VH-VL binders against Sensor protein DivL (divL). Designs and how they scored, part 14

Target 1, 212 residues: Sensor protein DivL (divL), of Caulobacter vibrioides (q9rqq9r547to758)
Amino acid sequence: NVSYELRTPLTTIIGYSELLERADGISERGRNHVAAVRAAATQLARSIDDVLDMAQIDAGEMALEIEDIRVSDLLLNAQERALKDAQLGGVTLAVECEEDVGLIRGDGKRLAQTLDHLVENALRQTPPGGRVTLSARRALGEVRLDVSDTGRGVPFHVQAHIFDRFVGRDRGGPGLGLALVKALVELHGGWVALESEPGNGSTFTCHLPETQ
Below, E stands for the ipSAE of ESMFold2; O stands for the ipSAE of OpenDDE; V2 stands for 0.75 times the mean of E and O plus 0.25 times the DockQ between their complexes.

## First folded at step 10 (VH-VL; framework fv_ustekinumab)

Design d1 (from c1 with heavy chain Y107L; at its last look DockQ between E and O 0.59; V2 from the best seeds 0.63)
Fold by OpenDDE, look of step 10:
Structure d1 (fold): chain C 212 residues (1-212), chain A 123 residues (1-123), chain B 107 residues (1-107)
Amino acid sequence: as target 1 above (212 residues)
Amino acid sequence: EVQLVQSGAEVKKPGESLKISCKGSGYSFTDYWLGWVRQMPGKGLDWIGIIYPGDSDTRYSPSFQGQVTMSVDKSITTAYLQWNSLKASDTAMYYCAREGYDSSGWLDAFDIWGQGTLVTVSS
Amino acid sequence: DIQMTQSPSSLSASVGDRVTITCRASQSISDYLAWYQQKPEKAPKSLIYAASSLQSGVPSRFSGSGSGTDFTLTISSLQPEDFATYYCQQSYSLPYTFGQGTKLEIK
């Protein structure tokens, strides 16, 4: 209910912002302002969703809707959703899925959400000319989903806390995105990992069990 | 307002112990690495170390390892730098500083600084 | 440890001048470079992070550039309040290290 109450006006703001961006008679400066409004509203919507989802998880109220998911489709769909942002950022967004990965049992919506957060994070960290790669493989009784970037990496002393919740008044930083990723993956009975070196990009890994 | 407020100037003798403080306010104290920097009179900046108030994870400069101790009291959002036995060479200005981050990620820079604590050690 | 070397150690300039300060790392530090301004008897102030990103509230006349080993801080038009000592700092690896500083004085 709260989600709906917050999402409705945001949807309106986003929609009208988009219309204004395409409207005739608007100056370039005006279009830029409208774009900024749209971007801000979109970000706010995402932030609200993250907070609400995290609260739901913390309350033990989030139930997963388990279904058979084709892993390749999961990656491709995530690529498609992020393609525009990648292009705007001058970043190559690629998918590398092994042929034998096949299906996993999980909540398609939540796994998509997980990938979206990881891809968004990767894109933020990757400068123009860089690359973000979504990959998947099956091994050792699990399906591994990787989101790799050629960005600036994560300092070693920060890596241990990369999935922490930053819930203070100053929620600027990484926010709840990665924390939510961890929570969602763990709800699936899996775990998350980071491999990163400053200056050499990062790989975020979701380890998902084959059977849930 | 985000700020770091440090304790007042200290005048000590060699061999004495000292604990100076840095209180954070206006932000989530446990979510930011906090660093200490030494500046000897008329000299440049020397990195002492960083501490993560969330779990008290500490990283020291090799030059300061074993010479000082960093700690925090999360309940009062305060960080401490401590000497067990001061030396004349410890005379300096000591700054605490927050390693900041924004919506784009970690800044990898100290974005907020305390006003400094002057420590004078003399016989 | 990564050594940071600034140049020059000091310089004199006039209001309105374009000023450039350089910082060199002993090894590649990617873009993990910050610039600070320190006025006498004051704490350092963050100017630039990630080599080229302007800290919030810092005037646009300040800019940073560079990657790898060579970095530059530029003040496009020097203002009276800009006379201070400037430091670069790498955060690529621990221990963090600072340049020796550049004192910018009024001519």
Scores: ipSAE 0.732, ipTM 0.869, lowest interface PAE 0.9, mean pLDDT 93
Fold by ESMFold2, look of step 10:
Structure d1 (fold): chain C 212 residues (1-212), chain A 123 residues (1-123), chain B 107 residues (1-107)
Amino acid sequence: as target 1 above (212 residues)
Amino acid sequence: EVQLVQSGAEVKKPGESLKISCKGSGYSFTDYWLGWVRQMPGKGLDWIGIIYPGDSDTRYSPSFQGQVTMSVDKSITTAYLQWNSLKASDTAMYYCAREGYDSSGWLDAFDIWGQGTLVTVSS
Amino acid sequence: DIQMTQSPSSLSASVGDRVTITCRASQSISDYLAWYQQKPEKAPKSLIYAASSLQSGVPSRFSGSGSGTDFTLTISSLQPEDFATYYCQQSYSLPYTFGQGTKLEIK
């Protein structure tokens, strides 16, 4: 209920911005300004949703909707959602998934959300000409989802707290994504890991146990 | 909005103890590494170390390890730099600074600095 | 420890000049290089991170470039308010290290 009240003004701004972008008689410069406003409002709406999701998880109020999920589809759909951003950034976005990984039990919406945050992080960390790879494998008792990039990597002292930064109710601004990834994976009974050396890219791994 | 406010200037004698403070406001204090930097009169910048207020994970420059102590009180969003026994060579300006991250999550520089605390140790 | 060497140590220039300051690391630091400006009696101010990314609110006449061991800060058209000392700093590994500074004096 609270989340609907916070999202409504931004949905209105986004909607009117879309109408203005397509309006006859507006200048090309005006269209560019309205497009920038719509993009900013859309990004803010996503940030608000992330804050509300974190708050719901912290309160113990998020219940997963468990279903059978084909892992290859999960990765391919994440790739499709991010293809435009990858192309704009000059980054190759690939999926490398073994055919026999099969199905996993989990919340499809929340796992998609998890991958979207990891891919967004990887694309932003990877300069033009680089590569981001989504992959998966089945290990005994779990499925591992990997998002690898050829970007800047992460300094070792930063790695120590990378998933815990920007946690808490007073969090504002960007950067909630990795904390939310950790929270969502842990809600599935799993854990996240990072392997990185500065200057040599990063690999984020979600360890998802077979559950229920 | 985001600020680091340091305690006032100190005039001390060799052998005295001192604890100076750096209060953070306008941001999530426990989510950012906080650093200390020394600047001797007329000289450049020396990195003392960094501390993570969330769990007090502390990393010192080898030149300063054992010479000063960094600590935090996260309940009042305050970091401290402390000497047990000051030396004349400790005379310097001391800055605290936050290690930042940009909107994309890229490691920033020390993006916010305190105003500095001048410590003078003499006769 | 990674040594950071700046050049020149001091430089005089006129308003409108293009100014270039270099910073060399003793080993590769990828792009983990920041630039700071410090005016007299003031705290340092961050100008650039990740070798070339301009901090919010910093004038576009400032730019940074380089990767690996060799880095450059450029001021495309020097202004009177640019009188300051400039420092590079590597953030590749601890301990962090600063260059010795470049004092920019405006004639």
Scores: ipSAE 0.563, ipTM 0.782, lowest interface PAE 1.9, mean pLDDT 88
ESMFold2 (binder alone), look of step 10: mean pLDDT 93; pTM 0.945

Design d2 (from c1 with heavy chain Y107P; at its last look DockQ between E and O 0.73; V2 from the best seeds 0.00; counts 0 for: pae E 2.3 > 2)
Fold by ESMFold2, look of step 10:
Structure d2 (fold): chain C 212 residues (1-212), chain A 123 residues (1-123), chain B 107 residues (1-107)
Amino acid sequence: as target 1 above (212 residues)
Amino acid sequence: EVQLVQSGAEVKKPGESLKISCKGSGYSFTDYWLGWVRQMPGKGLDWIGIIYPGDSDTRYSPSFQGQVTMSVDKSITTAYLQWNSLKASDTAMYYCAREGYDSSGWPDAFDIWGQGTLVTVSS
Amino acid sequence: DIQMTQSPSSLSASVGDRVTITCRASQSISDYLAWYQQKPEKAPKSLIYAASSLQSGVPSRFSGSGSGTDFTLTISSLQPEDFATYYCQQSYSLPYTFGQGTKLEIK
């Protein structure tokens, strides 16, 4: 109920900001200011949801709504949701998924949320001209979802802490997003790995077992 | 406002122990690596090490391993640098510094520095 | 350990001059290089991270360039407040290492 009370005014702000951006007669400077307000409100709404989701998981109160999910659709939908941000950042966002990966049993909303956080992280790390790739493979009793980037990579001393909560939130660190990725994947009985070398990009892999 | 405030200057004799402090404020203390840097009089900067206050994960320069101890008390957002037995060669300015995050959201070089603590070790 | 070599160790310049300080790493460090400014009896101040990214509040006359092993800090038009010692530092791997410093003095 706390989420609802905070989201309602934010939804109103986002909605009116979008209308103002499309309105005739607004200056380009005004349009830029409104876009910034909408972006900030959208990010705040997501942060509130992440906090509440993490609190539900901590309390043992999040129940997954398990369904059959086509893995290729999961990746393509994540690409669609992030395509505008990738284009604005000058980053190629690609999906590489074999059709024979097929289906997985999982919570579609939560797996989408997981991929969205990983893609957001990858886009943040990747300078213009770079590439982010969503891919999947089925191997040895699990499905592996990869989000790879050609960005700066992760410093060696940081890699043990990358999934900690609230990391560097004051200056644009990953905050709660990667901690939530880990928690959501673990709710599905899986685990998350990072492979990175500084200067040579990063790959985050969600290991999702075929048995729930 | 993000600040690192260090304890005051110290004058000590060889063989004495010493613990100097660095108090962080205005930011989430447990979410940033914090480092210590030595500067001997008239000389350059020497990296001592870094500590992650969230779990006290500590990494020392090989030159300082076993010579000094870094620690934190996260309940009062304070980091410490400690010697069991000071030497005259420990005379220097000691800075604490916070490791900042780059635009990718990962820790990078130091972005905020304390004012320094002068340690003088002489007979 | 990655050694960082700065050049020159000192230089004299006049207000308005273009000043260039170089830093060389003993191995590739990609773009994991920072520059700091230190005035006498003061703590270092962060200028540049990631070889070329300007820290908040740093004047645009400062710029950094380079990748791999060779890096440059440039002050396009020297101001009176820029007389200081400048240090580079690699942040590629632990232990972090600093260059020996470049003292910039008024002529």
Scores: ipSAE 0.511, ipTM 0.772, lowest interface PAE 2.3, mean pLDDT 88
Fold by OpenDDE, look of step 10:
Structure d2 (fold): chain C 212 residues (1-212), chain A 123 residues (1-123), chain B 107 residues (1-107)
Amino acid sequence: as target 1 above (212 residues)
Amino acid sequence: EVQLVQSGAEVKKPGESLKISCKGSGYSFTDYWLGWVRQMPGKGLDWIGIIYPGDSDTRYSPSFQGQVTMSVDKSITTAYLQWNSLKASDTAMYYCAREGYDSSGWPDAFDIWGQGTLVTVSS
Amino acid sequence: DIQMTQSPSSLSASVGDRVTITCRASQSISDYLAWYQQKPEKAPKSLIYAASSLQSGVPSRFSGSGSGTDFTLTISSLQPEDFATYYCQQSYSLPYTFGQGTKLEIK
């Protein structure tokens, strides 16, 4: 209910901003301003969703809708959703899925949400000319989903806190996104991990059980 | 306004204990690493360590490990640097500084500094 | 520990001059390099982070460049308020380390 009330006007702002971006007779400067409005509104929508989802999880009210999910499709769909942003950022977005990964039981929506947050984070951290790779493999009774980037990496002292809730950052970056990733993966009975070195990018891993 | 305000100058004798403070305001205190830096008279900057107020995770320079203790009181958004037994060589200006985030959202540089606390240790 | 070496240790310049200060790391630190300005009896002030990103509120005459081991702070046109001591600092790994400083004096 609250989500709907907040999303409706944001959808309107986003929609009209997109229309203005394509409209004739608008200066380049004007288009840039409209693009900024669209971007801000989009970000706000995402932030609202994150806050609401986290609140739902904290309240123990989020129920997963479990279904059979083809892991390869999950990655490809995530790639497709992020492709435009990757292109705009000059980043190569690749998928590497082993043929034997097959199906996983989970909530398709929430897993897609998880990947979206990880990919968005990766793209944000990866400079032009860099690479973001989505990969999956099945091993040791689990399905492992990786999102790797060739960005700046994560400082060593921050890695232990990487999935904490960051709500008060003044320069942007991941707020609740990574915390939500952790929460969603844990709802699936899994766990998350980070492998990173400053200057050498990062790999975020979701470890998901084969059975839900 | 984002700021760090440190406690006043201290004059101590060798062997005495000391705890100086750094109060943060205008930002989410628990979301930023806070560092301490020493500057001896007429010298450069020496990194002492950093502390994460969210859970009091601490990282010390090897040179200062066991020599000082960093702590925080989140309820009053205050960080502390403590000596159990001061030495004359501890005479210096001590700064607290917030480690700000880069464009990617990770800590990178100290973007906000306290005004410093002068500690003088003499017989 | 990573050693940071600044050059020169001191220099004299005039208002309007282009000034360059260098900082070298003992090993690669990627772009995890910050520059600070410190005036007498004042706390350091952040100028540059991530080697080349200008801190908010810092004049555009300041710029940073470099990656790996060699970094440069440039003041395109020196102003009277720019006479101070400058420090580089690596944030690549702990412990953080500073350069020894460069004192910029008026000629």
Scores: ipSAE 0.769, ipTM 0.884, lowest interface PAE 0.8, mean pLDDT 94
ESMFold2 (binder alone), look of step 10: mean pLDDT 93; pTM 0.947

Design d3 (from c1 with heavy chain Y107E; at its last look DockQ between E and O 0.66; V2 from the best seeds 0.67)
Fold by OpenDDE, look of step 10:
Structure d3 (fold): chain C 212 residues (1-212), chain A 123 residues (1-123), chain B 107 residues (1-107)
Amino acid sequence: as target 1 above (212 residues)
Amino acid sequence: EVQLVQSGAEVKKPGESLKISCKGSGYSFTDYWLGWVRQMPGKGLDWIGIIYPGDSDTRYSPSFQGQVTMSVDKSITTAYLQWNSLKASDTAMYYCAREGYDSSGWEDAFDIWGQGTLVTVSS
Amino acid sequence: DIQMTQSPSSLSASVGDRVTITCRASQSISDYLAWYQQKPEKAPKSLIYAASSLQSGVPSRFSGSGSGTDFTLTISSLQPEDFATYYCQQSYSLPYTFGQGTKLEIK
């Protein structure tokens, strides 16, 4: 299993990096270097997962494990996972879930993955003092999941290709994250959308059917 | 090394057609918008348009719409700017430039420039 | 279209001087503003993006500031190689537009 072979050493690097960050006798500069190593390894792990998942989807080999999912819990869990990063970035991370949203049928793992990518993107786009909001509503036979940010928005010409696969970006960029979001949502029988204006933030929407 | 290399200087007469090229290397050619900029002799910079090599999506300045055509050949990571009928007023330096990402990960500025192609149109 | 107006159109300065060039947009462009340097017979070079972010490889004596409609490019201590023409450019909306340029000459 290629995934296992790649993730195992990365887990090791990440783990030891974390230990070193807490170790005594390390200079501030040294601690910063260790943090950078940890961050890089973590990013690499995510990138590998994204590539492998995309390949699996492309091959038609990804099967969804459908279950009843409480939408509110889905959002809250995503908030919890991203809370530390939001705090470090000085960004307020909020959840706004309507009481009547209830349950959806879907793959909890993949929907969580979807939200994580969207939240990560939102946090990357949002400067300190900004806000990222996860919201959900049920209407018109679907459940709508929104991730909104108060960042600098997305240029209109970029919006046309926002969910494209980017494999060779110099400065990180969105990479495969948003493409994977689109693929995962579509695998659920849904679709994704972007509403954004330069200077006025962005809202990424996942439209999911009520029944899978 | 990331670079854009443009074709050589052109000397043409009014009414002639012309196609100049811009070859990208050292980066994922299809992942970056590519722009064209005109600079008339002794003048400032004029934005012509941008093209997305991934699917040849094009956006033109209204001033250049219908006057020029942008295209790409992804197989050789080359972009083109062409005229069907040159005018004396087309005399200028033409630059291709990659639209790079900002700190947030979106295109924001032309970070890599070609060396320019001088086009001279005279009778 | 968004008009970009630079000031001054030209200025003379000496090595070591602090130089400031301004760029004003006809409407708010948030921080979608880039600065370029162009030397004679050369292609423009990117200096600043997103109004205040320094492009890789650009000396730290260059800095950009501003948001909305008013922006500034500052050279803290002018070096001989800094004499050139500078342009601002908005990327807020299409069509992209450049300032008319500021020619920085040796006094």
Scores: ipSAE 0.780, ipTM 0.886, lowest interface PAE 0.8, mean pLDDT 93
Fold by ESMFold2, look of step 10:
Structure d3 (fold): chain C 212 residues (1-212), chain A 123 residues (1-123), chain B 107 residues (1-107)
Amino acid sequence: as target 1 above (212 residues)
Amino acid sequence: EVQLVQSGAEVKKPGESLKISCKGSGYSFTDYWLGWVRQMPGKGLDWIGIIYPGDSDTRYSPSFQGQVTMSVDKSITTAYLQWNSLKASDTAMYYCAREGYDSSGWEDAFDIWGQGTLVTVSS
Amino acid sequence: DIQMTQSPSSLSASVGDRVTITCRASQSISDYLAWYQQKPEKAPKSLIYAASSLQSGVPSRFSGSGSGTDFTLTISSLQPEDFATYYCQQSYSLPYTFGQGTKLEIK
């Protein structure tokens, strides 16, 4: 119940910050301060949710709600959710998915969560003028979901530990998000890979078996 | 406050062993690569290697491979640099330093440095 | 191994001067370059990472530029506390390598 006890005050802080941000009589400097408070509280709320999801998975208490999911819709919906952030960052966010990929069986909420973390990571890594591409393909026995970026890539020694908890957390890195991606994909019976060369972007691939 | 605190200066004779320490505090010790850098008197900086305290994944410069051993005790957030048999040419200042991360997730610069441990090896 | 060559090895300048120090890599390192400042008897201090990103707490008179093989550290208006030795370092691949240093001295 730690999540419930922490979410209530954070929701209150976020809510009052939004009201103050829109209020008459606040200077632009004051509005900027309130926006910073709201952003920090929002980020904290997301971090708490990620910790709780990881704890639930670690305890073996997360049950997937399996359904038929159109892969193209999964990618297009992820693009739509991140489009504003991509535009603010000056990054092109594209979807390249052929219709013959079709359906997968999986938990739509958790797969969406997985893609959102990967897209957030890709946007963070990609400077203005760059590109992030969501794509999918069906291979023998599995569907592969790719999130590719043209960002600065990942140093080889860092790649060995990219999916560890709290990597880069105190410096604004991916934190727990990539660890959660790994855990959610493994719950679906799959696995996650990274292909990257420093300076030449990154591709994260979720390998999802067809036998869900 | 993030900091690295190193053990005190050492005066040794050739052939003696030595283990110097670097204690990290104020951050998640197991989640950052930690490096060792040598600076010989009046000279520049030489990279010795890096270690990942989470699993002791260790990468040495070819120049130092087999000459020193890096290790960690993560229960006390402490890294070590160790020699089995010191040489006079090991006389130098030794720094530990943390590799930082930025908003892109992979800052690979040493963002936090220890104060240094002076090692003097002479007959 | 990627060699890093700094120029000049030593530089004399006055307070208020604009100073530039260059660093050249023996192969492309993208933007994986850091700059450090070191004063006598002190540990190095990180100034710049990712070629152009300023570390927290570093004065805005410091700036970095470059990508690929050629990089520059600029101090726009030299202050008394800026007299030190400056090192570049590539972090593109292991082993990490440092430039030989540039000693910035009072004229």
Scores: ipSAE 0.564, ipTM 0.800, lowest interface PAE 2.0, mean pLDDT 88
ESMFold2 (binder alone), look of step 10: mean pLDDT 92; pTM 0.943

Design d4 (from c1 with heavy chain Y101T; at its last look DockQ between E and O 0.62; V2 from the best seeds 0.68)
Fold by ESMFold2, look of step 10:
Structure d4 (fold): chain C 212 residues (1-212), chain A 123 residues (1-123), chain B 107 residues (1-107)
Amino acid sequence: as target 1 above (212 residues)
Amino acid sequence: EVQLVQSGAEVKKPGESLKISCKGSGYSFTDYWLGWVRQMPGKGLDWIGIIYPGDSDTRYSPSFQGQVTMSVDKSITTAYLQWNSLKASDTAMYYCAREGTDSSGWYDAFDIWGQGTLVTVSS
Amino acid sequence: DIQMTQSPSSLSASVGDRVTITCRASQSISDYLAWYQQKPEKAPKSLIYAASSLQSGVPSRFSGSGSGTDFTLTISSLQPEDFATYYCQQSYSLPYTFGQGTKLEIK
């Protein structure tokens, strides 16, 4: 199908880029070029996966695998997956979650995917020396997952459309990532909010009901 | 190649209507805010407003509110700037420009500009 | 509305000179400041966004700095093709506003 036809050449490019990156006899400049090719191919593969996931949700064909998920683990695992990117960007990536927030019912894979998109967005927006914080709190009837950054914030006219499909993707910005976040959270019966003032960072909040 | 191509120069008389166009190509037209900027002869740049082609959300400069209308036709990836009744003071160069999104996702400066449309309004 | 004031309005310089153009906002705009170059009879060209980020394809002799209310565009070694008019623009809040322009001429 279309997925296989797109993934096969990308897998080949990623595979050979990995081999070249680790080969002896390649100059430092050659390694940098190969790393750039691999990064571009990896980003394209992720974009394709996002489009396919969004299409599956639109068709009503994505079934969640609901389980008990420890919220602290969910946040710590997201931090671990993004730690290297945060270090390369000069950004402090922190988790603030009290153990008594406890469990939620949800799809662990899809909630991890949701957090990964939010963290990627936050790291992209935050200049070196800044901070990204993953946090959670239990409120009446819901658990709230927050991804906060000390970055540039969001202009008010952009906030009206920040979760629209395809916003901001011409140069590797958030395209479908925030739209997919919204769709995945809504599939869990929740909703996503943005709190931002230009120049004063941003906080994205996933509101997840206690029962689903 | 991402580009904005504007309609050709116009010579009009006061009181006539006019609709000039800006065609976007090489990118997803509905994904980006599109702005209009006026430059009167020998003068600087005046921001007219911006429009979001996805839902036609429009924001005008107070100086231009009620003076012009911005619109889009998504099916042909084209934006329009329109006057119902031109004045001699409307004589200017008019640019369309795209607001870009940088690697941070919050870019709101104009990264791609059209070539401009000269509008001359005289008796 | 946020007023943007450029200084100087014009200046004359020689090839190889270091040139500095300033832009002041009437209120804090954080780093929501862009710089454009415009040559006669041509559309403006984006140089810098977010006060200091160089637009793709712009020569490294151009740099921007500043935050809050005071911003600077610097050309480290002026080239013949750099003689143009330069505009700053705030993008902190609508309506967007431009500075009045700085015309850079050959001495």
Scores: ipSAE 0.578, ipTM 0.790, lowest interface PAE 1.7, mean pLDDT 88
Fold by OpenDDE, look of step 10:
Structure d4 (fold): chain C 212 residues (1-212), chain A 123 residues (1-123), chain B 107 residues (1-107)
Amino acid sequence: as target 1 above (212 residues)
Amino acid sequence: EVQLVQSGAEVKKPGESLKISCKGSGYSFTDYWLGWVRQMPGKGLDWIGIIYPGDSDTRYSPSFQGQVTMSVDKSITTAYLQWNSLKASDTAMYYCAREGTDSSGWYDAFDIWGQGTLVTVSS
Amino acid sequence: DIQMTQSPSSLSASVGDRVTITCRASQSISDYLAWYQQKPEKAPKSLIYAASSLQSGVPSRFSGSGSGTDFTLTISSLQPEDFATYYCQQSYSLPYTFGQGTKLEIK
């Protein structure tokens, strides 16, 4: 309900900003301003969703809709959703899915959301010319989803807190995104991990059980 | 306005204990690592350590490990640097500083600094 | 520990001059390098982070470059308010370490 009330005007702002970006007779400077408005509105929409989802999880009110999900499709769809942003950022976005990964039982929407946050984070951290890789494998009774980047990595002291809720950062960066990833994965009965070295990128891993 | 405000100058004798403070305001205190830096008179900057106010995770320079203690009181968004027994060699300016972030994530630089607390230890 | 060595330790320049200060790390620190400005009896001020990113509010005459082990802070046209001591700092690994500083004096 609250989500709908907030998303509706944002959708409008986003839609009209997109129309203006394609409109004739607008200066380059004007287009840049419109693009900024669109970007800001889009970000606000995402932030609102994150806050609401986290609140729902905290309240124990988020129920998963479990279904059979083809893991390869999950990765490919995430790639497709992020492709434009990757291209704009000059980042190669690749998918590496083993053939035997097959199906997983989970909430497709929430897993897609999880990947989106991880990919968004990866793209944000990866400079032009870099690479973000989505991968999946089945082993040891679990399905492992990895999002790797060739960015500047995460300082070691920060890694211990990487999935914390950062709601009050004054200059942006990861807010609730990674915290939500952790929460959603844990809601599936799994766990998250980070492998990273400063200067050598990062790999975020979602460990999901084969049975939900 | 984002700022760090430190406690006033201290004049102490060797062997005395001391606790200086650094109060953050204008930002989410628990979301940023906070560092301490020493500057001896006429000398350069020495990193003492950093603390994460969210859970009081602390990392000390080996040179300062066991010599000082960092702590925080989140309720009043204040960080502390403490000595149990001061030495004359502890005479210096002490700065607290926030490790900042940018729109892309984080950058490991101190973007906001306190005004410094001068500590003088003499017999 | 990673040692940071600045060069020169001091230099004299005139208003309008192009000034370059270098910082060398004892090992590769990628782009985890920051530059600070400190005026007498004042706290350090952040200038550059991530080797080349300009801190908000810092004049564009300041710039940083470099990666790996060699880094440079450049002031394209020195202004009167730029006379100060400058420090580099690595944040690649703990403990953080600073360069010994470069004192920029008026000629």
Scores: ipSAE 0.834, ipTM 0.922, lowest interface PAE 0.7, mean pLDDT 94
ESMFold2 (binder alone), look of step 10: mean pLDDT 91; pTM 0.937

